# Designs tried in a protein design chat: VHH binders against DNA-(apurinic or apyrimidinic site) endonuclease (APE1L). Part 5

Target 1, 364 residues: DNA-(apurinic or apyrimidinic site) endonuclease (APE1L), of Arabidopsis thaliana (Mouse-ear cress) (q5xf07)
Amino acid sequence: MKRFFKPIEKENSPAAKKPCLSPEKRDGDGDGVEEEKNQNEPSKFMTWNANSFLLRVKNDWSQFSKFVSDFDPDVIAIQEVRMPAAGGKGKPKNHEELSDDTKVLREEKQILTRALSSPPFGNYGVWWSLADSKYAGTALLVKKCFKPRKVYFNLDKLASKHEPDGRVILAEFETFRLLNTYSPNNGWKDEENAFQRRRKWDKRIVEFLNKTSDKPLIWCGDLNVSHEEIDVSHPEFFATAKLNGYVPPNKEDCGQPGFTPSERGRFGATIKEGRLVDAYRYLHKEQEMESGFSWSGNPIGKYRGKRMRIDYFLVSEQLKDRIVSCKMHGRGIELEGFHGSDHCPVTLELSKPSSEMEQNQVSN

## First folded at step 25 (VHH)

Design ff1 (from dd1 with D59Y)
Fold by ESMFold2, fold request of step 26:
Structure ff1 (fold): chain B 364 residues (1-364), chain A 118 residues (1-118)
Amino acid sequence: as target 1 above (364 residues)
Amino acid sequence: QVQLVESGGGVVQPGRSLRLSCAASGFTFSSYWMGWYRQAPGKQRELVAAIDSSGGSTYYADSVKGRFTISRDNSKNTMYLQMNSLKPEDTAVYYCARDYYGWRFEYWGQGTQVTVSS
């Protein structure tokens, strides 16, 4: 019964600085009032493509640990875990559990477990969504004082199948859903039907958004697309990029993966169809060359200085007035604030949903 | 499925040489740029060398220029890294990757350890 992704022993960590729930802040009505329960939900979120999480734990963990301690997020969404799922060698498949099928994998699982048992992470429960190899994968860390009602690992709740490559974790809270995704990269060529796989993924996202419109959504993660020219550092460079001179047959598929006209058009339609707000762009109408990108090209080579915004918080329109901040924490072209990854953390802060809280803030 | 397998690592004395190999399968090797990356514990991942699909263009980190040579044999689906005049600072796990000249790891191998110690 000792599932790795939600260990109980982490509750001994004194990492949390803010109380998750304070009874002196209630109107004294106790257990049954739904307005009181709305005050005990996450309001501080972080998403990070760690590329890869294992490498960050091995080589860069002190940097990330300090960042988490300083920001104190309620929820941490991770992409590119790059650890294989358990059950690959004659044992039952379990995409929610790290493999320990070999001595090397067992040691690596222990490294991750030890890191997540140490401050500031001891107060978080962990869910894994894993691939069959060291590829892709996601994780969700939620402070133990916030308990999601349910966690799913696919976009289609009725299918009961785990999402391929561990690209999805969906957490249901009382008043909203949080979706953590690692969208498939479009690729440069339609080799192995890569373009069609990305189109099918984008279509499945739209279908999910239509089926789940009954409750507000926070959709975060590495979405592997930059919406518009303001979301890349060098629009002409990315629009005309080619792999070894290769030109796809359709002009809509030309350019950097993540910045093709087809991907950008579908992303815009998805945002509109889902009635979503791009939280960062909602707060930041002009390009910020120093800190306006979540992915950076290697400082060595032809991608030096070439950057893209491909990591997002997209929130339902009804959450728009609650957006306090949305920040990308990397800056410059030398990977400052990237903590060893080629992506930087992105954070979202929401205000409390109480109308009394909003009125008090205005009248002060 | 794409598979990359590194070999040729080991323990050597400073000033000696090693040759790493990367065997590739599951994709059209000759259509892709390939690269060697390295990472020592506690250090940032570093692109060491990259080579275009034909072998006509190569790139090297300043720390290895003149000592390391990247090459490929498209008929054997294999990339190589000849490492000469090795220094203790070259100690790391070396990874081969299907790469777009520093753009992004799309696929990468399990790594091979290189240790340069007296």
Scores: ipSAE 0.000, ipTM 0.383, lowest interface PAE 10.9, mean pLDDT 82
Fold by ESMFold2, look of step 25:
Structure ff1 (fold): chain B 364 residues (1-364), chain A 118 residues (1-118)
Amino acid sequence: as target 1 above (364 residues)
Amino acid sequence: QVQLVESGGGVVQPGRSLRLSCAASGFTFSSYWMGWYRQAPGKQRELVAAIDSSGGSTYYADSVKGRFTISRDNSKNTMYLQMNSLKPEDTAVYYCARDYYGWRFEYWGQGTQVTVSS
C-alpha cells in the first residue's frame, strides 16, 4: 500500500473583509482574526443636521473635514441635505441618487461627489434619502470596512417607497440597527396639518419601535424636540414663545416648536415604549450651559443665546453599559463648533462588546 | 407645501442698484417675519435684512444699512430687497427665508446670484 506525502495548503478566505483604514492589534479569544471579523462593527458615530449639506461643502468644508479627521467616526448621519432626488419626467424617480437633471444640479452633484471622494471621506460608502426639491433629506456615510447588511429608506422594511421628504435611513448591522431620522418640525400653527403631520410621524416611530424590538437600536438625528426643561437654555422663553402673538386653540400646542407640552409628552412616551436611553442625558445629569445644546438661535436677533437640545443618540437599554461618551460639539452662543450650520455635530462612542456579553444579549 | 422663490439677481457694476423679489406660497405669508440672507464661498453666512409681518419693524446688518431697503406686499405674498450703491463685497447668493429673524432656517429658497464686479 503506497502512501502519498503532499503538503496541504491552507485555503484562502476570499470572503474575508479587509481591515479598516487604521487597523490596530486587538485582544481576542481563540483565533484573533475570526473573532476580530465577527466583533468588528461600528462603535464611533456622528449625527449632524448640516442645514444644508451642499452649503457646508461650498462654504465650510475645511472646518468639517478637520473635525471628521480628528474624531474618525465609523458612521456619519446627516440631516437637511437639501438636494433633490434624481429622475422625473421621462425617467422614474430615484430617491437614492442626487439629481443631475439641469446644468446647475449637475454641477452641484459634482461638487458633493468630489468632496466625498477626498480625504477623509474617500473610505466611506454613502447612502442618500432625498426629497423632490431642495428640502429636508438625509444621508448616511459608513466606513467601507463596516458595510451594513441592508439599508432601508422607510420605517416599514417591506415598503417600496422612501419615507416622505427623505427623512429616514435605517441601516442593519449584524448585532444592531442604526436609524437616522430628520423629524418634521411641528410649526407654530396647524396650517397644512403641520401638528397632525408631527403627531402621525411620532406614532409611526412608535410602531417601528414595536416591530423591531428583536435587535438593539441606535436612533440618531435631528428629532426636533427638547425633552425636558434641562434640555433648553431658557425654559420660560420657549414655553411662552408665540409667532407674532398667535395662540393655538389647544394649550398643549402652545410654545416654541420643539418645546410644546404635546411634543414633549409624546417624546417621553416614545422613549418609554421603545425602552430607549438618551445617551447624552444618561452621562450628563446636570445642565451644561456652555456645551449642553445642539441648536443655537441666530447670534443676531431675539433668539440670541437661546439654545435647545434637539439632536440625539437614543440607544436600546441593553446598550447602556457600553456608552463611553456622548458629546455635543457646539460651544457658547456664537456658533463655535457648528461649522456653518445652526446645529452642531453630536457624537456617540460605544465600547466593544465582550463575547460573553454578546452571547447573553442574543440569548436573553 | 411652503415655497419661496427668489429672483432679480444679476451682474452689475459697483455703485449700481438691483431689486430682489421673493415670491411666497403655501403658507399665510402675512403671519410671518421674513428675511434676506446671503453667503459667498469661504464666508460666514449673514443675515442681511428682516421685516416683521406687517412691515412696521425692520432689521439691517451694519454692512448694508443706508444702502439696502427691505419691504413687503402682503396682498401679493411678496418680499423685496432694494439694493442701492452696490459694492464688490455684496457679491453672494441671496436667499429669502421665513421665520428668519433669530430662529431656524428650515424654510428658505434656492437663492439668486448677485455679482458686483468691474
Scores: ipSAE 0.172, ipTM 0.658, lowest interface PAE 5.6, mean pLDDT 83
Fold by OpenDDE, last read:
Structure ff1 (fold): chain B 364 residues (1-364), chain A 118 residues (1-118)
Amino acid sequence: as target 1 above (364 residues)
Amino acid sequence: QVQLVESGGGVVQPGRSLRLSCAASGFTFSSYWMGWYRQAPGKQRELVAAIDSSGGSTYYADSVKGRFTISRDNSKNTMYLQMNSLKPEDTAVYYCARDYYGWRFEYWGQGTQVTVSS
């Protein structure tokens, strides 16, 4: 009875990617050839409307963490954080800091802080742009090795230090800027001047683009607009959509918020005026019904199967040749890949700048 | 190719129960809403019940609410319709259908006849 000893195949332990150990300052006197630290800039980006970041941390964090680990983004832009800014009643608000003004908010802050301090997120710096209440808000996570030169929380430095509702984070790197926005929803009615608010927002964006044309831009986030018919799953449904039978007085304002002719027109004009390229549409010329949308309606009811592309990476035309990939990570109509949100992650990958392209930008 | 095969139909007396089955193949069953339709003689086809991909959410027509139960076993690629307290008005051909992007049910089977008669 010959006992066949099956040799235990040695599982080749995957080579642990050496953490970027900050080189210990050896005190050696040597002539510091300032190695021009070709400061590695971010090249992998993710944007995601979380529809309450705390809920995602509580209920969906394992799946999302796995996604982040697998993709390994250099930058994570988050929209609709829905956490209040620090500052109790009668105190100035700090819109860059999570509130701990109540016992409940303190506990919530601790939950978020713990989650973001754990792998894979522990290697990221975190910036917050928050509303006064559990509403809107944005966050930006950047790997610590890619520290921005500056971070801003407004479109216009002269108008406000912080964008209302925490809708803006702008990070400046050496060769480009990254803008994370959560655009205000147009709404169904011009109640509380919702249409005017959106028009003013779009105008401010155009003004920002014109003022910041000195450096290439990556603009990402939930922009709350679908540009063309190809960017929605059901164009006729969205074009004729009504809230309780209400019809806006102007034809240009009719349809689903995010898909009105007025919003679409302004968005197209913005892209053109800003010389921006829609990275996803640049690579994907045809409609992909399975994975071509970033927002999905409620799986039950009239919006079952209704989907929109409203989360974007827009890049300056100068960066278009560096676009390697842009993907919607949601699939189907059952919120697969949405990680508990009604939005799925969108990713962008850029190629590294060729050494030759760096020389030509310095000469012009 | 998408295939749906209904079974379990028959002739029963009022107040009795039947259980229909739908065997699905040719697609990722667990990724789709599924539904049961019925068509009575001389009537239009109507949605009877629907179930989400996980089985966590269901829809029922008002005419069958409280009497019919839709369920699914994703491991077996099978959907079920438990029909209790059957009425003569439930007499129809019952069809299994798959959702197609936007609450549109397509890919019909051949159907199974349910007859409720005294």
Scores: ipSAE 0.007, ipTM 0.287, lowest interface PAE 10.3, mean pLDDT 87

Design ff1 (from dd1 with D59Y)
Fold by ESMFold2, last read:
Structure ff1 (fold): chain B 364 residues (1-364), chain A 118 residues (1-118)
Amino acid sequence: as target 1 above (364 residues)
Amino acid sequence: QVQLVESGGGVVQPGRSLRLSCAASGFTFSSYWMGWYRQAPGKQRELVAAIDSSGGSTYYADSVKGRFTISRDNSKNTMYLQMNSLKPEDTAVYYCARDYYGWRFEYWGQGTQVTVSS
């Protein structure tokens, strides 16, 4: 448990910026400070599969930086970092640190570090969850004025090992938990146990959701599944899609990865068992053809114009009345709002919690 | 584990040629569409050429049609991009990628820089 805890210690900010409240605790004098700390939680969230984060920093950073400046998120969840973890060559792996074992990796780490030290990112703490190679991986950026109590890098808090491929960051705040995941893609065939790997992942998610917790959950990321036909632009196309004519032996595994009957059914069951609300779909009951998708197919070839919603904010039912907005920021079929990725950013905004007793205490 | 390694980039004068290679390992290369992508600073990723699993069908962006030729050698697990009549606007980092899922580009190479001077 303690092995996976990583407090916010790192400072990447350039020069002076307006900080959030983070005073020293004081004995007996902290009445107002404790109330402010209890109410000083993130309320604006962003998730983005950057495919890959390094490429976006190298080639598309001004676009993404402007978007972040405009939305001003408290939390940024990134998937597909695609940077290797530190260690190896006789040293223990450290899946929470970027590798600099070669000149190339050192330069790439410097590129990332400099970008994250520059506006608007300089006032964010960064957590990495990395694979052994340039594959998968996640990151979480949290404004330094917000302080997660604990951060874990696996679905099982009691596990002694880091989550494979860096697919998990779980941050616990005072009143809620935030889970950033990059779900493994189902694949087109059960080569290398791809279908079994996805089923095991989905089962582990359900096990996580069933563990006792008094805190509501915000689960975000690239979940690599479109729940229902409304969540894809071309249901018949995706339902009958094949890789080079290959047909899986089980009909429930047929179709586009992310839109097979088996994945959709398990996703629906997961949402129900976790008592989760799909924030986007809660607010948008009808299909929106221009902005209702988070992933866009290759503009060359048969996937031109083919789009899917596979990036989500799923929140505990306790939070549903606090959902102010949930938006996918891509539009059309020409990758507008995708900032160089094949996924667009998705945002969630929650209202502040309210309590008659706590409001009265703040007024005193 | 999937690996894609690009090579053949460099600095060349306008009107000259370069040949890029992508060595693939860790998957059944002959089962997948492959593509060459490029990205200049501040621009979106652009697919410049793609080739089906057998090499029988190819696709090109309008900006490179007639100048670039994509090919593959499945016996060597290698994809190529012959770039002729290079122009300054071809300056970019070029990446090879696998179109494994037909809807996502999850596997990208490290990239190779092509710079067309002046």
Scores: ipSAE 0.000, ipTM 0.346, lowest interface PAE 12.2, mean pLDDT 82
Fold by OpenDDE, fold request of step 26:
Structure ff1 (fold): chain B 364 residues (1-364), chain A 118 residues (1-118)
Amino acid sequence: as target 1 above (364 residues)
Amino acid sequence: QVQLVESGGGVVQPGRSLRLSCAASGFTFSSYWMGWYRQAPGKQRELVAAIDSSGGSTYYADSVKGRFTISRDNSKNTMYLQMNSLKPEDTAVYYCARDYYGWRFEYWGQGTQVTVSS
């Protein structure tokens, strides 16, 4: 018995044309809801030397992704990406783009692109500063809601210039600049001009700091230098370290790269001249043997248990009072928290300025 | 002697508001960062909010962002925590804290219990 449910004809009740009462211009006292200018600037930062970003994506991505999800940084600065810039043989290089010039590189680019398009990374804009080969390189990830005003790939703030080896990304925001650097390693021998390269780099950094004093700076990255004895696990070991018995001609160049007196001295001078504050050391006055280092030596051999703090957040003195936390996320001597790298992530959190403080900085 | 005395805690229903106060004495209140900590049963004490000496800069834990507001009146040596849209997970003893150094906070009060329950 097919009960034919008769569709009840919805009587089209005539939509009474409510007269368009002309909205009287009530001079509403616009209680200016001061739109809390949600000052959409980054306040949570992470720096990490990946020691090959592709390897981390292939081998360690789940752990790293979880870390990023848990911390939820506004900005991620990556060093030692080790991906080549786009541009085939005989063509100009695009140091801001991953190479796809070979089948292998294309596949690798796809792997990286897929990884960075997936949670938690999908909400970040990505900038690359790449070397010509699978060497050095940096990346900057910024949440899309915190779009930088400008991004440069050199210390000279020139749009047409790229820093050699992709060692620089400079992002300019409204109230501050963020500098991501992968400082060149000093090396063991001067014969390769490695010492001179580092000295030139340090000089360029100082020049940059002097030219950019108009705006507060957050400088982060692998700076390849431990500033003080407290910044290494074994000061005597690092101070007397030699490569195959080689002794540099100058005492100031003796010791572990990153811990020579010359490097330490230049770094200290740079911080002073730039009026920078080491955010980690600002909060952590004592040595923390378990978590006070950003680099850990090979678990096998003479560097087992040898550790250095060489990854930094340096902030302009004007920002020091906003430092909430600065943490190294590596622990112990077994690369716990290093996510497959020999460097652990370092994080910085800044407090938010009150709406009243921004008005005073614009007036001075 | 440094003293911090918390008040304003109580039992409230979810979605309600509560305002905590911390009366400070025994130190130059206007010279220090101040903060609110909370400790739920069986959990570690956590920083909820912090405020600089002038009140010009604030910090909030992610769990309370948009719901809690920290403020201070240096003329009264008092810090406040306005807690809106309270949730059961906000149930804890809340402690007033003073900056020791580098965002290391200490507290000298007994805390005030906040209970959010239906």
Scores: ipSAE 0.000, ipTM 0.237, lowest interface PAE 14.5, mean pLDDT 88
Fold by OpenDDE, look of step 25:
Structure ff1 (fold): chain B 364 residues (1-364), chain A 118 residues (1-118)
Amino acid sequence: as target 1 above (364 residues)
Amino acid sequence: QVQLVESGGGVVQPGRSLRLSCAASGFTFSSYWMGWYRQAPGKQRELVAAIDSSGGSTYYADSVKGRFTISRDNSKNTMYLQMNSLKPEDTAVYYCARDYYGWRFEYWGQGTQVTVSS
């Protein structure tokens, strides 16, 4: 039984070329180059220590992608990328590019590249500051519609080289700078030079802040310090925390790295000297036990339920009135909202600059 | 040579005030963070207060917050510690120190004794 599939005749309906009415040349002379006030600066920000960005892409990417889609940040600052910089054995390293020097690294690079080219991430430009090995490293994602004027990879603007371990990305926009940092952990022992490294880092941060006071700053990232007792879940536990078999010689260096008196003091002094506002603490005056911390300890062992706020948005005082929200998106002790990391995303939302405030900054 | 000389210590009753001074020499005083430490009998030396090179930023230990004020006069190469509402627990030798590596204090003076007793 020959079922006669009648060919449906493609009626070629001629698409009527609507005449492009040539807009008449109105000769209006007034070349008021209204400087299109570049009204399009970022206002929604996210910072997240990924504790290996590749692992998050492999294991947790769907949930994280949904989170990013829902929040729709203009800028995403990533810490602890843990991917090596490009450059084979005996060759100079390119700390702006993911390594593809081995078959394994090439495959890993492809996985990351594919993930970052897919929605919602495909709309972002990506900057890398990488270590020489699978250690530390940072990334900055900025929506393509918000092009930074300049990007730096060192606290010293005159330095063309990356910060060691890829710990810094600085983006300059028209009205503000955004600094992404992965601050070095203070460590438990001074003999390991970890204390000295952190002290030197904090000093360099202060120097940077003093040199860059000409423009408002948004400083974000894993800063590896909890400022006050309210910023930890168990102050006594963290204050008395010890490495087995070792006690620091100075009382100021005792306690959990990130919560020693010395680290807290330096951080407080840095905020004051830099005229910075802790955006989260500015809005949240009381301790939030469920959602007030950005880091959570290992669910197994003595650190179960132990939590610290160590991921920040610090903003210049000039920006404080623009703070709309600052949130930590992790909660509880089971790492809900952490997307496979031991850190949760922290977000900042700023209001649009009021037209009136722009006029007063130009007149002073 | 770096020298730090503390003065102004003494014996006072609880609730009274003292002002300590530290005279600095042998270095560019205005370029360094400075700090006050104290050491009570049988206890470890502890940071009491610190001040940046300009005097714009200060730190205080929780135990002395609201009671002690650290200040400096760079024209005189002198740092001060105003101690108000003194308590018996404040009894210690107080030492002046200079910063070396950003919150790493070194070059201690001989110290000045502060005794708070009824």
Scores: ipSAE 0.187, ipTM 0.660, lowest interface PAE 2.8, mean pLDDT 88

